# VHH binders against F-box protein At4g00755: the designs that were tried, part 39

Target 1, 377 residues: F-box protein At4g00755, of Arabidopsis thaliana (Mouse-ear cress) (q8lg03)
Amino acid sequence: MDFVNNLDTDTSLSILSCLDDPSDIVRASAVSRSWRQFVVKYSLSKNLCLKLFHQLSNVDHIIETSNDRNGESSEAGSSSLMDTRLLEKEHRAFALLARGCMSSPIESCIADAIRASSTDNYPVESILNTLEKRDRIGRTPSYWSSTGQHKTTVPESLLYKLIGDLCLITEVSIHPFQAYFQRGHPIYSSHYVRFRLGHEKDNSPHYNNSQDKKGEPGKSSIESNYVWTYTSQEFSMAQENRLQSFQLPEPVLCIGGYLLVEFLGRVQTQEMDGQYYICVSHVKVEGRSLAKSFRVENVDDNGKFGLKVLSYNDPKKMEEMDAEAGQDMDAEAGQSQLRNLEQLLNLLHRHPLDVVDYVWPDESDDEYAESEDEAEP
Key: E = the ipSAE of ESMFold2; O = the ipSAE of OpenDDE; V2 = 0.75 times the mean of E and O plus 0.25 times the DockQ between their complexes.

## First folded at step 22 (VHH; framework vhh_7mjh_2)

Design J1 (from N1 with Y33W; at its last look DockQ between E and O 0.32; V2 from the best seeds 0.00; counts 0 for: pae E 2.7 > 2)
Fold by OpenDDE, look of step 22:
Structure J1 (fold): chain B 377 residues (1-377), chain A 119 residues (1-119)
Amino acid sequence: as target 1 above (377 residues)
Amino acid sequence: EVQLVESGGGLVQPGGSLRLSCAASGFTVSSNWMSWVRQAPGKGLEWIGRIYSGGSTRYNPSLKSLVTISRDNSKNTLYLQMNSLRAEDTATYYCARELWGDDEAFDSWGQGTTVTVSS
């Protein structure tokens, strides 16, 4: 039943506005020309995306790459035609965004580690160590360490760059570091963790190769150069040597591609100096990246930005096309060696290198056998 | 198709320097984590270092040779600069793309390039 043609506009709008899944709006737009026109005219895709992801309210305009400008003849069409083209562009962009938010693979969303609020022994205990899943590389411990503090209330933070300007973040995982080389094997956790998502204030996409020493503890408050559009609740972190997962209450669309991990309440003192430290071996961020489809441009002082569509191609199809193009060549011989290398690498990753159990030499109870020298009389 | 092609290997004298290249196709090097690994004759694989998509680098602390990993985005090429080479650095060198999965796996490898350090 084509109710869009048979019902009044308000009733039709009321019905279609009950759709809470962006994919359903896209499906609705595929039903007929009249349905598509209705969905486009009333910006249903945009409105639903804005409802789901309030951060999209700062989208000022949509930018499409010139290749997708099929035949927009420069004819000064009537204002009405321009409005229709704009609405169609918005529909395409927000439909793609919705699809990406739903169908993009869940993956690690960290591109790089940017800065720690402090670092005890730079570069040895750098934030870069948190990008390693393992707490050691060979025999060398791999962790980030804060500077020591006498007060437990001094927070610390780790700043990360995400893999895309638009990332739907679902979960953050943190592994507190256990100092297995220290007496008592202390775990340098915090009481709580909090997450912030946002963008840099000067979002000129200066891919400046500014050799700004990534990972150096900046003296400037990390807060001064970033705008945080989301702040999570405080999550309790256990003082345990394990990866702890913190699921966000709802998926959060990060615009600008920065994550701040805040550590609140120091727990563990170092025996040598009596100061409190926070140490982390690993940070993981999980979500869906839209980096293949979208870029953020021209973020203004009010947080308004241009949403650039890079491609309307299905990111999955791009991966599948890249995978299918690989099958036709005589790959049998090279695949065997590569599989063997992959297997060897997987074996190297799966075989814990022999933890040389530093068998701490059992303190042999030197039973000082008190030889009772029986002094014969 | 994802391809990695290493080049620049050869014979070098002790104390010499060498720059290896890894040309990538089918993906963008700057958008991925990339590693260098090596395998010495009769030894296991040794991780050398990584460049993150953001451009930061991390190296294996056990490496005695001075190594620098870089990339040229315009050429979609990864580099490994090695200085003060020793006989112990004799190995086949591989570049690999890292994928973040449940299993930290290198999903793509080159064929390798052999470096021989000998007087």
Scores: ipSAE 0.421, ipTM 0.779, lowest interface PAE 1.8, mean pLDDT 83
Fold by ESMFold2, look of step 22:
Structure J1 (fold): chain B 377 residues (1-377), chain A 119 residues (1-119)
Amino acid sequence: as target 1 above (377 residues)
Amino acid sequence: EVQLVESGGGLVQPGGSLRLSCAASGFTVSSNWMSWVRQAPGKGLEWIGRIYSGGSTRYNPSLKSLVTISRDNSKNTLYLQMNSLRAEDTATYYCARELWGDDEAFDSWGQGTTVTVSS
C-alpha cells in the first residue's frame, strides 16, 4: 500500500516535513509517482531549503534561462495546471540547490580581493597579496599590512568577492604575517577575527552618485556599499605563524557573493615607530560553490531577489527518469508499497523524531547502516 | 573538454616585444584563476603571473615590469604581453588553469608556444 494515499494530509505532511536531509527529499520523490506528487504539491524541497538556509526566504521568484524555458506553455489551462507547473519549477530549482549544497566539492571560494580598510605602502602591501599562500615570492615579501595605529582597539577589515552569487561557506582560514626581515621576527596578528557574508547594496547609478558626492568624512565605503546577512562570532586568533582555520558553527549560504574579514584587537607594535599593525599573508575561504547552477538577480532594498537557474541537469532526462520510476512502481504495486514503507522508515531514522516504536519482526543492522556511511569492508 | 591553445610565439630580436595568446574552450576564462608559466631550456618551471576571476593581476616580482597579463572575455582568450625581451626570456610559454585549493597546482595546461630571443 502507498502510505501517502492511506494517511490524512496533516499526518503525511507532519511525517515528511521531519526530513532534514536533501538526499531524503530526492529519495522520497523517486519512490513512486504518488510520493513525488506529494513532495511537489507541498513544496517539501523548498521548505527544506528554507529550514536549512533562512536567507532563501528572500527568493522572490525562480528565473529560467531562455534555453530552459523552451517549451513553457504560453496558453495555460486551468489554474490547477498553472499551480502544478509553478510547484514543479520550484521543486526542480530547490532540489537542485539542496543537492548542490550536499554534493558540490569543497573548494576555495575567493574570486578576487576588493579592498582593505587601510593599507600601508599601497599598493605594495595590499590585500591582493593575501590571495598568495606563500609569504614570499622569490625574495619579495607577500602580505597585506594595515596602517599603524596608536590604540589597540582600532579594527581592520579585508573585503573579498566570492566565485559565485551562491556559495555555501564552511571555513575561513587566515595566516598572520611574521616579519622575518625585522628584528625579533614579530608576528602581526589580532586578538580576534570575525566574518561577515553578504551582498552589494543596490547598484543603481542614481543612488551611488548621490551618496558618493555627499558622504561624510570618515564613512567607510564598506559600511555604505554592503549589506551583511550573516555575522559570525568572534574567533580567537593566535599570535602564531601558521594558517589558522575557523570553522563556522554551521555552513552558511552566502547570497550575493561577498566576504568581509574583520580583525579585532591589535597585538604587535612595530619597533621603528611604536605603532600597532595587523599584517596577513594569506586568506582562504572554503565552501561549496553553486555558481555553475545558479545566479542571484536584482537584490532589492528589502533583500528580495530572483533565483536564476542557469541549467538543470537536463529537465527532460530528469522527467523521463521520474516517469520510469513511477511506471515501475505502479506495475509492481504490492512489492513497491512494501519498499516504500521500508524507505520511509529508513528516512525517519535519519531524523530523531518523537520515537514511537514500530513493531517489526526483524531488528537488523540495516537501520544502523542507513544512519551512517559504510566505513569498513 | 577543457582545452588551452597557446599561440604567438616565435623568433624575436633582443629588445623586442611579443604578445602571446591562449584560446580556451570547455570552460570560461573569467570564471577561473589563470596563469602564465614558462620553462627555459634545461630549467624548471617559472611562474610569470596570474589573473584572478575578478580581473586583478599579480606577477612574479622579477618579471613585473616586463610582462602584462590581460584577457578578452568575449573571445575567451588570455594574453601575455612581453616587452624588452632578452636572451634569458627564451622559453616555452604555457597558459594554465589553476586549482583553487592550491595556487601552485594546475589542472589544465596548454601545449605551449616557444619564444626564441636571438639576433
Scores: ipSAE 0.447, ipTM 0.781, lowest interface PAE 2.7, mean pLDDT 76
ESMFold2 (binder alone), look of step 22: mean pLDDT 84; pTM 0.836

Design J2 (from K3 with S99L; at its last look DockQ between E and O 0.01; V2 from the best seeds 0.00; counts 0 for: pae O 16.0 > 2, placed apart)
Fold by ESMFold2, look of step 22:
Structure J2 (fold): chain B 377 residues (1-377), chain A 119 residues (1-119)
Amino acid sequence: as target 1 above (377 residues)
Amino acid sequence: EVQLVESGGGLVQPGGSLRLSCAASGFTVSDNWMSWVRQAPGKGLEWIGRIYSGGSTYYNPSLKSLVTISRDNSKNTLYLQMNSLRAEDTATYYCARELWNDDEAFDIWGQGTTVTVSS
């Protein structure tokens, strides 16, 4: 007998809505086919993802890579059947996203350097040098330099492309440059650094606005070509020759794949000309990339976009994993479901250390075929 | 089967040009930072340059005027064009994938292709 049948709908919603961890929603959906259908029917995976990552509120629709229409739906069926298909599609996509946010390894997330707000001695001291960990290659110094300024309040910025359209960013690290070849070995840090995450505006570059990339100085405003959906606090930067790491207070989902590093407040003059400079030898960004699973398509003027699912890591495995958790309702399956439910309830009431002790260690045998369990329209 | 296979090496006269190829299988070149590295006989490894995922190229300053890195994404192939070759350019040339777009670690190497510049 299904345990869902022993609880009314409002009580089940109250219990399941208390789940704050995406992995707990996945575990709840694995208890039985009845619990999975409940998670799908009430959009629990989608709603949790939206609670955790408000940037996902801009997802307008889900695009799958099958022979479906390319981000466009032709609604030839009934509205009730289409609603059921929509709920299943959303569940698959957001469950995959939740899994990726928990399971993807932490890695370096910069794909390329795009532009600096200014560059002294271009191209020798360009933003491309910041992707090198070393402050020199042979005898050649490796750093980006701003142009000189008389005022300490003129900021600078570095723009990078990330490895995918969806990256969960956790940490940015910056190594200020020490000019070992100048008297006094000065360090050209800034007082503060700030990070922005976002996407490129969908305006076509048909008329050649100033989109210099790959280490060229940018003369156009970076703000006019990008939309920033996240802006960090200002972090204090030490005037020290070391990699300085800035942990974001919470992981941030970057949609669209761009990072802006802003340097605020100049601290060091160059003796030769008396002007203030900012110089950086390395920038590193760490997080979890979802690039293997997702792309962002068709960003409109309102910031709404399609979330394209590239792979469920095996569509039959995703379907079989959900179906096998639902089991065939025989006596042996019923007893296994009861033990799984008890473990899940213990997980909800205990410290994380208890979680690993209570996972079902012996159930690894998946012996039956896929089933088709769509709810009636 | 993740592999890098270099080709195009051989004997070349001083002052000549040569284009090396690196065919990748099991992964996409344009999703990664890719490098060329060489080792002359009796010498250590010398980094030549890199192409980033977005297509930017970056070179060892001592070699910049002599080499050009490019790729053909439809063939999943990386190239190294070398010009004005000298005897000191005699080496085994490798392509390599950088681990997690970090220039301190290479996780996949080719077997190398040998270039001999003979006078």
Scores: ipSAE 0.510, ipTM 0.811, lowest interface PAE 2.1, mean pLDDT 76
Fold by OpenDDE, look of step 22:
Structure J2 (fold): chain B 377 residues (1-377), chain A 119 residues (1-119)
Amino acid sequence: as target 1 above (377 residues)
Amino acid sequence: EVQLVESGGGLVQPGGSLRLSCAASGFTVSDNWMSWVRQAPGKGLEWIGRIYSGGSTYYNPSLKSLVTISRDNSKNTLYLQMNSLRAEDTATYYCARELWNDDEAFDIWGQGTTVTVSS
């Protein structure tokens, strides 16, 4: 029974507005042409997305890739036809966004480590080490270390780039580092951790004319170049040598693709100097990426942005295809080598001068010397 | 020029399977809603199903068990897989781009490909 055609508009809108699952709106739009037209006309996909993800309120406009422009004959269609095309474009984009938020696999969302607030022994104790799951590579410890502080209240932070401009983040995991090579094997954790999600400030030359609001002297240099649109609660971190998972109260849609991990309250002193350090062996960020479907363009001073649709393909199918294409390559060895190569390349690109010869231990070919046991006669 | 070209039709025995293809030019299949429609001799048009731009599918309930719609984005081609074909499935099969904002449900049609199911 096509109730949309049989009910008044307000009743139909009231019924369909009760749908809280984006997939149900998509399903509703799939029922019939009349249902789709209703869903499009009243922007139900957009409205539900805005209800679920308030960050989408800053979407100024939708941008589609030019291959769809061939149907826009330049005929000055009536204002009503233009409005209908705009509503259709919005529906497609927000329906895809909703689908991506629901169907994209949960994966690691870190693309790169950008900056640490401090580093004790750079590059040996760099933030790049936090991309490695292991606390050691061969015989070499793998961890980030802050500089030492006498005050426990001095915070530290790690800045990461996410794999997409749009990422739905669900959980962050942190592994405090245990210095197994130090007396007493101290664990350099913090009392608390906090997470921020956001975007880089547009460095367009037009921003230089805003007067030097003398930022308060205490904001770390990292905060000056980013706008944080989400800040989590403070999570207690245990002084334990394990990966600790911090689930966000709700999934958070990151727009702009940056994560800041803040470490609050230093716990452990180093015996040699009596200073407090924070050390981390690994950081993991879990969520759903929309990187294959969306880009963020032209973030203005007010945080408004263009949402560019890259493809209307099913994000899940695109990932399955990439996973199938990746299964033919020995993916674990290749991803580790590619990450190591990318880390090396990123190290080389960022600091061309400090080529610490990481002597990759030559896998000594254990030449199994076949001892020819000369059988004496 | 915008065009759809169906292929893969022919003679098939009852109980057989057939895969039809629809190659698009001048637009991207994955960015559009695409439908399959058939017309049996002396009958009206019957809608078979669609694939959405997002890759989801929706089928005529009467045909859902017998048909599968898919696409290859790299080839810009739409497919209709048909299984367990019956004499009643004899028709000309058309692919079409579906529009939502026009009085017409479809704006681009292929020339059709004929399927004959006979013993």
Scores: ipSAE 0.000, ipTM 0.218, lowest interface PAE 16.0, mean pLDDT 81
ESMFold2 (binder alone), look of step 22: mean pLDDT 85; pTM 0.855

Design J3 (from K3 with D31S S99L N101G; at its last look DockQ between E and O 0.27; V2 from the best seeds 0.00; counts 0 for: pae O 3.6 > 2)
Fold by OpenDDE, look of step 22:
Structure J3 (fold): chain B 377 residues (1-377), chain A 119 residues (1-119)
Amino acid sequence: as target 1 above (377 residues)
Amino acid sequence: EVQLVESGGGLVQPGGSLRLSCAASGFTVSSNWMSWVRQAPGKGLEWIGRIYSGGSTYYNPSLKSLVTISRDNSKNTLYLQMNSLRAEDTATYYCARELWGDDEAFDIWGQGTTVTVSS
């Protein structure tokens, strides 16, 4: 039943506005031309995305790459045609955004470690160590350490760059470091952790500022150069040598691609100096990246930004196409050695200390027993 | 097609330097975590180091002073600079893409390039 054509606009809008899943709006737009026109005209995809992710209210405009401009001749179409084109562009962009938020694989969202609020022994105990899952590499401990403090109330923070300008973050995991090389094997946890998501203030596309020494403890308050659009509650952290997962109450769309991990309340003193330290062996951030589909451009002082669509291709299809393109290599013989090496690499990655003497199975010399057919005389 | 191709291996004298290259196809090096590993004759694999998608690097502490990992995004190529090479550095060197997951895996790796350090 095509109720959009049979009902008044307000009733139809009321009905379609009851859809709480952006994918349903996209599905609705696929029902018929009239339904699509209705969904586009009333910006249903946009409105629902804004309802789900309030951060999208700061989208000032949408930018599409020129390749997706099919030959729309620059003819000065009527104001009405321009409005319709804009609404269609918005629908496409927000439909893609909705799809990405729902269907993009859950993955690690950390691209890099940017800065720690302090570091005790730089570069040995830098924030970069928190990107490593292991608390040791060979015989060398791998962890970040704060400077020592006499007061338990002095907070610390770790700043990370996410893999995309748009990331839907669901969970953060922290592994407090246990100093197994110190007497008593102290665990340098905090009482609480808090998370902030946001963007850099000067969104000059610092693509090229390779010059900021990544991992150097910043003298300036990390807070001065970033705008935090989300702040979580305080999560209690156990004084335990394990990866502890902190699920956000709801998925949070990070715009700008920065995460701050704040450590509140110092727990453990070092015996040598009696000061409190925070040490972390690993930080993990899980969520869905939209980096293949979207870029954030020109964030202004009010937090308004341009949303650039990079591609309307399904990120999943791009990954599947990349995976399928890998299957057609018929090189069966190379695959066995490759699998063995892959397994070894995976073992090495998990257990760098275990010199797995991988005894390559000796290619059994299949002694082709040349059956000497004794030609009977 | 997704592929890694190592190059730049060869014979080098002790104390020499060598730069290995790893050209990627089918994916972007700068958007992935990439590692170098090596296997010496008759030995297991040894992890050398990693470059993160953000461009930071992490090294095996035993090799940190001898190696530098970099990339050229325009060429979609990973590099391993090695300095002060010793006989013990004789190995086949591999580049690999590292995936994040519950089961951390290297899903793509090259065929390797052999480095021989000999007088």
Scores: ipSAE 0.121, ipTM 0.592, lowest interface PAE 3.6, mean pLDDT 82
Fold by ESMFold2, look of step 22:
Structure J3 (fold): chain B 377 residues (1-377), chain A 119 residues (1-119)
Amino acid sequence: as target 1 above (377 residues)
Amino acid sequence: EVQLVESGGGLVQPGGSLRLSCAASGFTVSSNWMSWVRQAPGKGLEWIGRIYSGGSTYYNPSLKSLVTISRDNSKNTLYLQMNSLRAEDTATYYCARELWGDDEAFDIWGQGTTVTVSS
């Protein structure tokens, strides 16, 4: 039979809490009704998603469309019934989010270019040119250029809008511009690049209510109008005329849909004026877009917001998963129990326990000595 | 059903102006990168320009002084304003949805509207 039903609650929670991947929690919830009940009741999918993507801490509530299937047949009057409905709604939303983060295709995530911190010969050498992969169109060069600077320490930045409110970003690629029309064919890269992901700030009632102008310089608008929830390490850029790809150490969930690319350390002077410039021919951002499934709504003054579920992609697929988990148990109980046992054994191999001397950990008794008696390194 | 329908073409005197429309159905114009492309008789396709999903516009440099791309999101409609038309601007004009933000790959085309600049 289903071995989760044969375990006490504390043991089942311990086993399920060892899962470190949100998609494994989603798969565990499909194994049997007992496992789904534990995952939902103890918010395991939500809590693991929050552990992996701290930006989700700003999600205050889940919003479902009025057309979503909801078989809420009982009148809302018990706090226990309302808690159950909340937990199931949260599970559905975070399960969908986990699947999207693990299985959506990798694609280009830039929707538009917004503003550079400076632009030489505006608007000709503007940020919009960085969305074109070629360094020329016909006889016309295609690149963004900063203004010139006498000091190498003046940074520059490029601001982009992403294709949706939720994108899991994996890689940013930058092609520095080589001025093929200048003597020596100089390359105007920076020493380092850094990436920030985030969202727009709320407007203040006393603040001038205006959006940043697209394609125009506006360093003070960038700093004052955006909240960055992620900032990468500085990546070294090569002084080479090629698309250079910067893989983030871990995928990053961008909520609110903005990317800032910062260029640090000027390298190359222009012979005509002796000033340092940074020039870029292309910027590309790759990741998994969740834009078809989610939107951000109801942003409050604390930066908290509602996560709106637009579609569960395939209501038939979601219904099949629920029906399979609940209705396939009796006919194939032996095969289901074997599959559950294999899953448990794989978990135990990953996190070995002394079964004969196993003592359920007391959360107040986190003794270091028990782990140091192990002979393994 | 995904469709693009151009309109507003016709006969125009040299030096005149014309605004072409492209009505979209089955998808939202402002959620996509959209382009205008033209084909003169007996010639290949010539890309005119793009409007990004955020509203920024980007043009073929050889045509930039002659054209303006805009949209009306309430009507889900894309526009091409052309000024100071000359005989060389005689062509069939298409709107198209860009695939994956690539200016050389389009997955949905309109049927085109013909502009003739003569006499």
Scores: ipSAE 0.371, ipTM 0.738, lowest interface PAE 3.1, mean pLDDT 76
ESMFold2 (binder alone), look of step 22: mean pLDDT 85; pTM 0.856

